# VH-VL binders against f9uss8: the designs that were tried, part 22

Target 1, 221 residues: f9uss8
Amino acid sequence: MVLTDIEYLLSYLEAHHVPTIKKKRHTYLTYHGLAEHYTYVLKDGIIKNSIILQDGREYNLSYIAKPDVISLLRDEVSRSTDQPFNVRIESEYATFYQVNRVAFWKYVNSTPELQNYVKNYYRKKLSENILRLQRMVMNGKKGAICAFIYSLVDLFGRKVNEGILIDFVVTNDDIAGFCGISSRSSVNRMLKELRTDGVITVKNHKFIIQDVSYLLDQIAN
Below, E stands for the ipSAE of ESMFold2; O stands for the ipSAE of ESMFold2 at other seeds; V2 stands for 0.75 times the mean of E and O plus 0.25 times the DockQ between their complexes.

## First folded at step 6 (VH-VL)

Design rd2 (framework fv_romlusevimab; at its last look DockQ between E and O 0.07; V2 from the best seeds 0.00; counts 0 for: pae O 14.1 > 2, placed apart)
Fold by ESMFold2, look of step 6:
Structure rd2 (fold): chain C 221 residues (1-221), chain A 122 residues (1-122), chain B 108 residues (1-108)
Amino acid sequence: as target 1 above (221 residues)
Amino acid sequence: QVQLVQSGSELKKPGASVKVSCKASGYTFTTYAMNWVRQAPGQGLEWMGWINTNTGNPTYAQGFTGRFVFSLDTSVSTASLQISSLKAEDTAVYYCARVTEDFWSGYDMDVWGQGTTVTVSS
Amino acid sequence: SYVLTQPPSVSVAPGKTARITCGGNNIGRKNVHWYQQKPGQAPVLVIYYDSNRPSGIPERFSGSNSGNTATLTISGVEAGDEADYYCQVWDDSTDHVVFGGGTKLTVL
């Protein structure tokens, strides 16, 4: 019947025989500040957007865990543009459609359904950035961690007998990067506090959220 | 290869002191905490506590917060258990075992020392 | 003060399956580890995080954990499996390691 706008984009790319590339876990698709002539569309897998700070720490911006365009932050007029983020593969593999950037915008400009996708894409990304800014101004580092953990529910959450399982492995370094926390040891300490308070626990290297209300209260404070 | 090698068995009189050492090799000593586990003759395993090998901060289980002292010599990758004012009840095998002391740890002890028998007799 | 309860002993014929239980209140919410201790030897980790097997441990060792019971299962039991078996968890309320009392496995 009626395709969602991302389903339309994917079928459009398949119909036009757009080539794909495949990347392995913890390799990079793109790097911040390097020239790029392609627009990438995630077909399958999970990626993380980040910027590497001058002090060597990785500042993490978001996960993309469902098919979506990696970035549309530059206009259509130049042949190449600098990539806004590092894009690292977090799943075992990820597959991307590789579309020449000029060709991608030709598709969009000639196709009303793709124009609608792009308008909704920007609305979605704006909303996500507003929530990211809220996390960055949370009252203390513990509040930022709670907001981050809560944000994983929509991406990776699954109800289990013990609570809500976050069905994805994340490290203290990753959390530090998402929360703007300078040290892995500070993350570790705050996670232990949440565990002791019965808010979260760990089973087989994954979070289980036992008290969602506590997480929400830290965000609402 | 990862290994924990403990000091030799000891025969002591009541009131004496003993030091049991545990030398680590094959891994970065400060990336794992060191547990101490006691096993009295014919009894089960009893957790005594652990020491954080990066900070030197010990944690003692209930009942082990007095005469038992955990310490480190990181220059030789060695953890030590000192028992003062020995009593007959301290007769046991003492094991060291490593664990990752972070949030993601399930506190599994994947590598154990061979054990040190301390015998306290009159 | 979290308590783990194990049967004191289990007997099994060679080639049969041994099942050693570890009872605890809501133990299914915890990560359960199992250790084998042969006479005169140090304990050896045989199962961690309920069901994972360290390298070098035979595939006939397996584990499960749900509700109030964790179980170590040894299929095709051999005489060399005679040992004491301990379950272990972490108790969040005390920040302590907790061992079960141990189960002596006898191969008839």
Scores: ipSAE 0.130, ipTM 0.648, lowest interface PAE 4.4, mean pLDDT 88
Fold by ESMFold2 at other seeds, look of step 6:
Structure rd2 (fold): chain C 221 residues (1-221), chain A 122 residues (1-122), chain B 108 residues (1-108)
Amino acid sequence: as target 1 above (221 residues)
Amino acid sequence: QVQLVQSGSELKKPGASVKVSCKASGYTFTTYAMNWVRQAPGQGLEWMGWINTNTGNPTYAQGFTGRFVFSLDTSVSTASLQISSLKAEDTAVYYCARVTEDFWSGYDMDVWGQGTTVTVSS
Amino acid sequence: SYVLTQPPSVSVAPGKTARITCGGNNIGRKNVHWYQQKPGQAPVLVIYYDSNRPSGIPERFSGSNSGNTATLTISGVEAGDEADYYCQVWDDSTDHVVFGGGTKLTVL
């Protein structure tokens, strides 16, 4: 069985006895602008990336729900770098490999499989951001919410008798931050319309998508 | 068991201060905003405002500026209401209530404290 | 400045259906929540988002909201349902929570 590039990275870190740290829900691993000497790799759990805009609003960028490197956006020649995002734990716990930055790039530069991981990481992140931009920018506020909800299917979706369960709790504030909407109240009103139209429903504080075609129609031109 | 437990009743003189505490348990405190609601004797419910438990930023309803201060101690999952320069008209039951934060809700208060009676008399 | 109007009281015989109204301009475009408050007790959420019941609320409690009126309906009324009932919305123009004045349900 051939390892994926992330599986290879995880095996490599284990073989080198890289230490792990564990963080609990709604605590932060890193903050935007904080100087940091480590690269972190998600081993288990779910996190949310965000930044604080100049006007004080929090802009949510993405979830990471599978093992991956938290960020490689800063230059590789500096011993330390300012963190590009706030990273908050969204699962009950999350576990991270804590890798010294110098050591991490030494590993990558000496190991072809890790070089391949890094190349694919950048390509993947660019593709994800292009797709996100298309889904969010080319729609009105309701369309942005529909696009966001649809994007959760790949991350957290599970088929159930009633439709597609999003097996993760997402708050109105979080949705507002992902969609660039100024208030929870605006999100709430648009979600009420989707419920009334039979597009979504709620069970056990998680939503179920009942009409995926409606969501896709709001995204597709 | 999700629960909000408030501090005991207070008897105060006009001009004094009072601090009502509200201790949360059974859930992640910083995930839900905390509301404060006033009910004067024989009267209805009056929303005083809320505090964002993740940022500590309060929002005060009209008429509740200056003398009313919301605060947090997240290390013990506690929200507090301080009322300064007490007046007879501040005699009321004061409730804390959390706002449920799933994507279906906005500003419904699913869990309430038992209430704290503040009596202001001379 | 958004105003919710409730009747001050409603009387209903045991076993019958009580209907408590909450009037507001275009309230059908808002999410309406309902609270029950028994004497000497804190309010309890009985309906949220117009028609949803929290866990532990009997199915005989139901709600509806359209046009300018939201309604809390209690079928098969029991003596234990005697309480004050409040409707509540969020007012987008002021970013305030707004409560109705309350309705006293009397079971006779």
Scores: ipSAE 0.000, ipTM 0.502, lowest interface PAE 14.1, mean pLDDT 85
ESMFold2 (binder alone), look of step 6: mean pLDDT 93; pTM 0.950

Design re1 (framework fv_romlusevimab; at its last look DockQ between E and O 0.07; V2 from the best seeds 0.00; counts 0 for: pae E 10.3 > 2, placed apart)
Fold by ESMFold2 at other seeds, look of step 6:
Structure re1 (fold): chain C 221 residues (1-221), chain A 122 residues (1-122), chain B 108 residues (1-108)
Amino acid sequence: as target 1 above (221 residues)
Amino acid sequence: QVQLVQSGSELKKPGASVKVSCKASGYTFTDYAMNWVRQAPGQGLEWMGWINTDTGNPTYAQGFTGRFVFSLDTSVSTASLQISSLKAEDTAVYYCARVEYDFWSGYYMDVWGQGTTVTVSS
Amino acid sequence: SYVLTQPPSVSVAPGKTARITCGGNNIGDKNVHWYQQKPGQAPVLVIYYDSDRPSGIPERFSGSNSGNTATLTISGVEAGDEADYYCQVWDDSTDHVVFGGGTKLTVL
């Protein structure tokens, strides 16, 4: 039984006695532009990355829902770097390893298995961001909402008798932020249309996708 | 504090009209749809429909698509129910109740007005 | 149109558990909300989304929903729980609210 690269990283951090911190729902781990001496690694929980737009609205970039490094966007040498986005906790709690940046990169540079993690991390993040760019060029607000809902399948999807359950609570404000939509009323109306058309339904505050082909058709056209 | 305050009780003759008002306070009026619910004496709750407070578009339940008109005055955060050509069977308590626009809320009524009794008799 | 069925009345001794049912075809696939109405008063939301409790509602109130039956459960019943109870769903096909016929809870 060979460890995955993230499992290897987590076991490595445990062996080196890297401390953890715990944050509760809707608090922030860090803010865009904050100088930071640590690399954070998600151990448990779900977080959302965002930035604040000029008009004060929150633009949502991504979720991290499985153990992973929060960001490796900055250089490998500096003792501190500015954080690239806000990180908010979306689960009841989230737990992070808090590792000194210099120490983190020393570990990586001396350990081939961690170097492989970093290489795969960048390829994965690049692929995810290319997909996000494709979704952003889609016509119309409804197409953006369909693309967003579809993106949740890989993150939170679970097969149930009623369809594909998105096992995560998402608000209209969050959807508006991911889709660049200025009003929650527009999001609500479009979600209602999808429900009436038999594409999605809601059970216990969560999406159930009943017609994934409809979502894909709105994205691919 | 979130409140819905309705107009006072009315006594009317058959064939007359009545207007029941519902004044909202303590929240952003256009963030919530306004429902109307009827309850005849000794009977259960009967949903009459709702009005979208952002667009002004009403939706009427079956049986309420004629003599019943929902309207808004957003400048004073007020929803109104007008009933024309009153019949004896319109005797009931009429409630307003708000529903959050949030798709995830599942269309439940979290705040209700105190009710307005309309009595129709000769 | 979608139909919800409730028993007209339920009687429970003080301190015991009351169970009020709401029947509907595949109601387990729907989100069920419950209201309490005391005489001369407006209804009050006591359960939403099958089992969630609004702030200020005692933990004695709970709900469940599966198959063709949703149930409101009130444990440790008090005289003050004597009221009419209504279940409610949203009907996706008509975009309408649907109420059950109501159940009168009597504490004896």
Scores: ipSAE 0.087, ipTM 0.607, lowest interface PAE 4.7, mean pLDDT 88
Fold by ESMFold2, look of step 6:
Structure re1 (fold): chain C 221 residues (1-221), chain A 122 residues (1-122), chain B 108 residues (1-108)
Amino acid sequence: as target 1 above (221 residues)
Amino acid sequence: QVQLVQSGSELKKPGASVKVSCKASGYTFTDYAMNWVRQAPGQGLEWMGWINTDTGNPTYAQGFTGRFVFSLDTSVSTASLQISSLKAEDTAVYYCARVEYDFWSGYYMDVWGQGTTVTVSS
Amino acid sequence: SYVLTQPPSVSVAPGKTARITCGGNNIGDKNVHWYQQKPGQAPVLVIYYDSDRPSGIPERFSGSNSGNTATLTISGVEAGDEADYYCQVWDDSTDHVVFGGGTKLTVL
């Protein structure tokens, strides 16, 4: 009966027998700049969008940890089919619906509920990208790290006795890529400062946020 | 792929010096600290300290701040331990072992060298 | 200053379960790592971060850590498990590695 936008899309894909593929952790679904004939919809798992900078560093765009379309930057009449970014699997496995790009847009163009999904998708992605730009231009790299850590609460946060556990492994390289910081060493130093200040701590490869107010103060300037 | 290869066993007289080398391969050398661990005959593992492979700054455990010197040659991914004024009690196996520079790490030694036996006798 | 205490030896019959303890003040708040050392060989990491197993280590090896005691557990002990076992932590207050004194596991 009444479904959210994404629930409608998933039901629609299942009803039309759209095949799925499964990918392992740290393999790539797509590569920035390479041609691709498919639109992918995340069914299960966690992925990271990125591009490779000229000096070999990754610029990380976002995590997708809930069912969603990977990219809609190309429609059925686009002159380029080049993928807009790299998509790497961060969970043990991820499962994707694999649908021909032209066919996907035919589904959308014939289905008002999918048209509404696409409108909301673009609004959501635009808002997320604006937030990322704001984080990147904040004063000091420490502010960018605090904003990034705070953004993980909605994605991976879980209350525990010690604070808010981020139930996901994030590396210094990943943080550097999300925050526009050039080295692991700089990220490591700033994380150690946050631990010394009682803002975060580590247990079993995952960090626990102990002082959310501190993080919020850094992103509120 | 990742490995640490140490120099061969040494037989020395008291008062001499010895240099134990540890050549790393298969990883980015400056991403990991190099630790030195001593094991005297029949004894347990004794941490001697580590050297920051990015800066070259050593940290020595208590009791190892005098005759023991850690050094690097980053051009060939090699860490070295120099022991001067050797004493009989320096007779031991000396290991190098790496630890990742990582806020997230528990600072465990995932890769060890094969060990170098230094024997000091008259 | 931070001290890890291990029993000097543990004996266990083949096929039984060995438990090797590592005692420390509030060690449950620390990440504990375990190394196996066979005679004439370098130590080998067998457990890290309290309970994680490196690739190539048999599932018979497991670890736990709570309160003042961390424990390495080896189920279905084989003669080939006879070795010295060391626990290790990182002491944040001194920035030092701390090893336990070691435990000799004898399979008889």
Scores: ipSAE 0.066, ipTM 0.554, lowest interface PAE 5.3, mean pLDDT 87
ESMFold2 (binder alone), look of step 6: mean pLDDT 93; pTM 0.944
ESMFold2, look of step 7: ipSAE 0.006; ipTM 0.484
ESMFold2 (binder alone), look of step 7: mean pLDDT 93; pTM 0.951
ESMFold2 at other seeds, look of step 7: ipSAE 0.047; ipTM 0.596

## First folded at step 7 (VH-VL; framework fv_romlusevimab)

Design rf1 (at its last look DockQ between E and O 0.75; V2 from the best seeds 0.00; counts 0 for: pae O 3.2 > 2)
Fold by ESMFold2 at other seeds, look of step 7:
Structure rf1 (fold): chain C 221 residues (1-221), chain A 122 residues (1-122), chain B 108 residues (1-108)
Amino acid sequence: as target 1 above (221 residues)
Amino acid sequence: QVQLVQSGSELKKPGASVKVSCKASGYTFTDYAMNWVRQAPGQGLEWMGWINTNTGNPTYAQGFTGRFVFSLDTSVSTASLQISSLKAEDTAVYYCARVEEDFWSGYYMDVWGQGTTVTVSS
Amino acid sequence: SYVLTQPPSVSVAPGKTARITCGGNNIGDKNVHWYQQKPGQAPVLVIYYDSDRPSGIPERFSGSNSGNTATLTISGVEAGDEADYYCQVWDDSTDHVVFGGGTKLTVL
C-alpha cells in the first residue's frame, strides 16, 4: 500500500522499536531555551507551542493535533540544542516517540522516504507560517481573533445542525496568547460582539461558528 | 475556597427598609456578575436581576424595578440588595448567586449564598 | 419573555428512574442547567450545559435536551434525592435568567 509521509515515519519508528513517553494535560514536554537531546514525534494527543515574550507573557504559536514531528529546527550538527518553543499538552494525555536527535538525523540521512518527509515538513511549516503571518499582520485585534477561530476549523471543526462545531475547549487566556492581546477582558468583549452579530455562539463549552464568511471577510481586510 | 456569605435574617415591619449583604471570597469579584434570587414561602425561585460587578450597572427583572436596589462595595467584595417600603409580600428568602461574566458563560449559577430570610409582619 | 414549564410534581419508587421535564420553545437550541433544592437549603447546581455534572454530583444524575424538551434523569433514586428541581436557561435576546417553576420529586 502507499503511505503518506507521516504514516511512513510512524511505521519506521515502530519498526525500529523507538520508545514512547506519555504526558498529562497542562504539563510541558519541552521548554524554550533549555537544552534538549531528543526529537519528539507526536503519536497521539494535542499539544500547543508557545514562547515567553520579553514582558513575561506567553505567546501561543500553534496547535499540533495530528501525528507530526514537534520541531526540526536543529539538525545533527547544530552547536545549539536549545528548544525553540515551550510544548504543553492540551489533551488529557499525549504520547510521543522519543528519538535521540543525532540518531533521528542518521535515520533521515540514510532513508530516502524520510528525507522526503523532512523536505515536505519544512515546506509545509514554512507555508503555514507565511499564512499565519499574513493573517496576523493584516488584521487588528478583532481580525486576529477571527483568523484564530477560522484556523481551528481544519484542526477541530465538525459539521453540526447549529453550524460548525469546534470540537475543542479554548479559553480566553489561550485566545489572548494566540492573538497577542494583553487581557482576557478584551478577548471576552470581542467574542461577545461576534456572538451579537450572529457569527459565533457557544454550545456545551465550545464554539459553534454560524457565519464562516464573516470570519473570512475580517481576515481578508 | 469560593464562597458567598450573606447577612443574617431580618424581622421587619411594613414600611421599613432592609439591606441584605453578600460578601464574596476566594475569587476575583469583578469576573462574576452577582445575581439576586427571591423565594417566597412555598414558592419557586424568582430571578430578581443582576449587577455587573466590574461596571456597577444593574439589570432588574420585570416586577423588580422600583423598591429594589442593587449596589456594590468592591473594596470589600460585597454586593447588596436594598428593599424599601417593605410589604408583607416581600417575606421571602433572598439568595445571591454568581454568574461568570464572560463569553463562555452558560449563565449558570455555580455558587450560591446561604440565603437571608426577610420576614415582614405587623 | 422566554418561558420554561415543569410539572409540579413527580413521584417515583426507590431504586427506579425519575424523569423531570422542562419545556420551552426550541429549548434544544439553548443550554439548560438544573438545580436541586432541599428544604431550608440553597439550590445546588446538579447539571449544566444540558448534560455535564459538577464534581461531587453522582453519575446517577444525567441530562438531555432536544427539540422543545430538556429532561433531568435520576436513575436508582434514593430517599436523599427528594427535593425540588429547577431548570434554568439564559435568554440571550433579553440578557435575562429564566427559571422553570420547579418540580417536587417525591420518593415513595
Scores: ipSAE 0.196, ipTM 0.615, lowest interface PAE 3.2, mean pLDDT 87
Fold by ESMFold2, look of step 7:
Structure rf1 (fold): chain C 221 residues (1-221), chain A 122 residues (1-122), chain B 108 residues (1-108)
Amino acid sequence: as target 1 above (221 residues)
Amino acid sequence: QVQLVQSGSELKKPGASVKVSCKASGYTFTDYAMNWVRQAPGQGLEWMGWINTNTGNPTYAQGFTGRFVFSLDTSVSTASLQISSLKAEDTAVYYCARVEEDFWSGYYMDVWGQGTTVTVSS
Amino acid sequence: SYVLTQPPSVSVAPGKTARITCGGNNIGDKNVHWYQQKPGQAPVLVIYYDSDRPSGIPERFSGSNSGNTATLTISGVEAGDEADYYCQVWDDSTDHVVFGGGTKLTVL
């Protein structure tokens, strides 16, 4: 009966027969800098956002693992239509509603419930970006890795007998991109240290967090 | 493609020394630690230890800390096992096998050398 | 130190399913790897991380790991599957690789 903001948005898109598209693992929905005329809403699956800087470095921004709008950085009157980031599918597949950008904002501007969704979306994303910035500048590279691993608990965490399983496969390259660490070998070395200290371990290609308080201690300042 | 090629079989007397070489090809040598595994006649596999190919630091299993020396020549992508003061009980097939040095490594040996038989007889 | 226990031998008829066990205290908490070794040959990895197959290993090879037992399963056994099979783990407490004693699979 009572819908959350995201449930309302999804129901609204279904009622308006907005088409969906489906993409496979490790393909791209969008590329940074290419003209794009659609707003995409994740219906199902997991994606990763990244950007490429002027000097060619790639930085990972976030995962989206629950239904949500991919980006609201461009509105109906924006002078630029360039896509703000790369969007890569990380799950076996992902499904997106594909709606014209201008039409999407017409829906929002005419619908108070969607306006509330957008207000809450911006507050949420601003808060997440502030925390992300703190993670990147905290107690050196080891602190950044600990903060990143801890951030995966809310997204992918599941209690198991051995601790908290991060039920998602993450590579050293991905971690380096999220943590602003230039070398894969540095990430690898710091992860090995955490394993030796009994903080994390690996089961079936995935993290298991064995000592959450250690991670939190490395983050706090 | 990816390959580990070991030196030929050796027949030695007690008290002698032997060096078994393992030449790697088809991959970045320093991405994988080199393991040494012993198999005595009619017996199972016995891990002797490994050598970190980035640092040259060896780790020896219990019982292999004295007469057994692991070494590298990274210029030719070669790992070596030296056994000194050979005893009859050292008669075995000696294998090299690589393990990825990545944190995500499960410590499995995906590629093995063909084995080198060392026979110590008196 | 950590000990892995395998049966010394297993016999199976052609076309049937072989199950080779690897016992260890809480082995389900470890990542189990399996090797096939034919006479006079080097071991070959057939299963890693409990249940993953390397490229080139037939689908009839599978693995599982739970509680105190890991199992290598070979369905549709062929004469060419006759070999010694070893399980292997990493023991975090000693920082050592540990092999099981090996199981000789005979296809009768």
Scores: ipSAE 0.238, ipTM 0.690, lowest interface PAE 3.0, mean pLDDT 88
ESMFold2 (binder alone), look of step 7: mean pLDDT 93; pTM 0.948

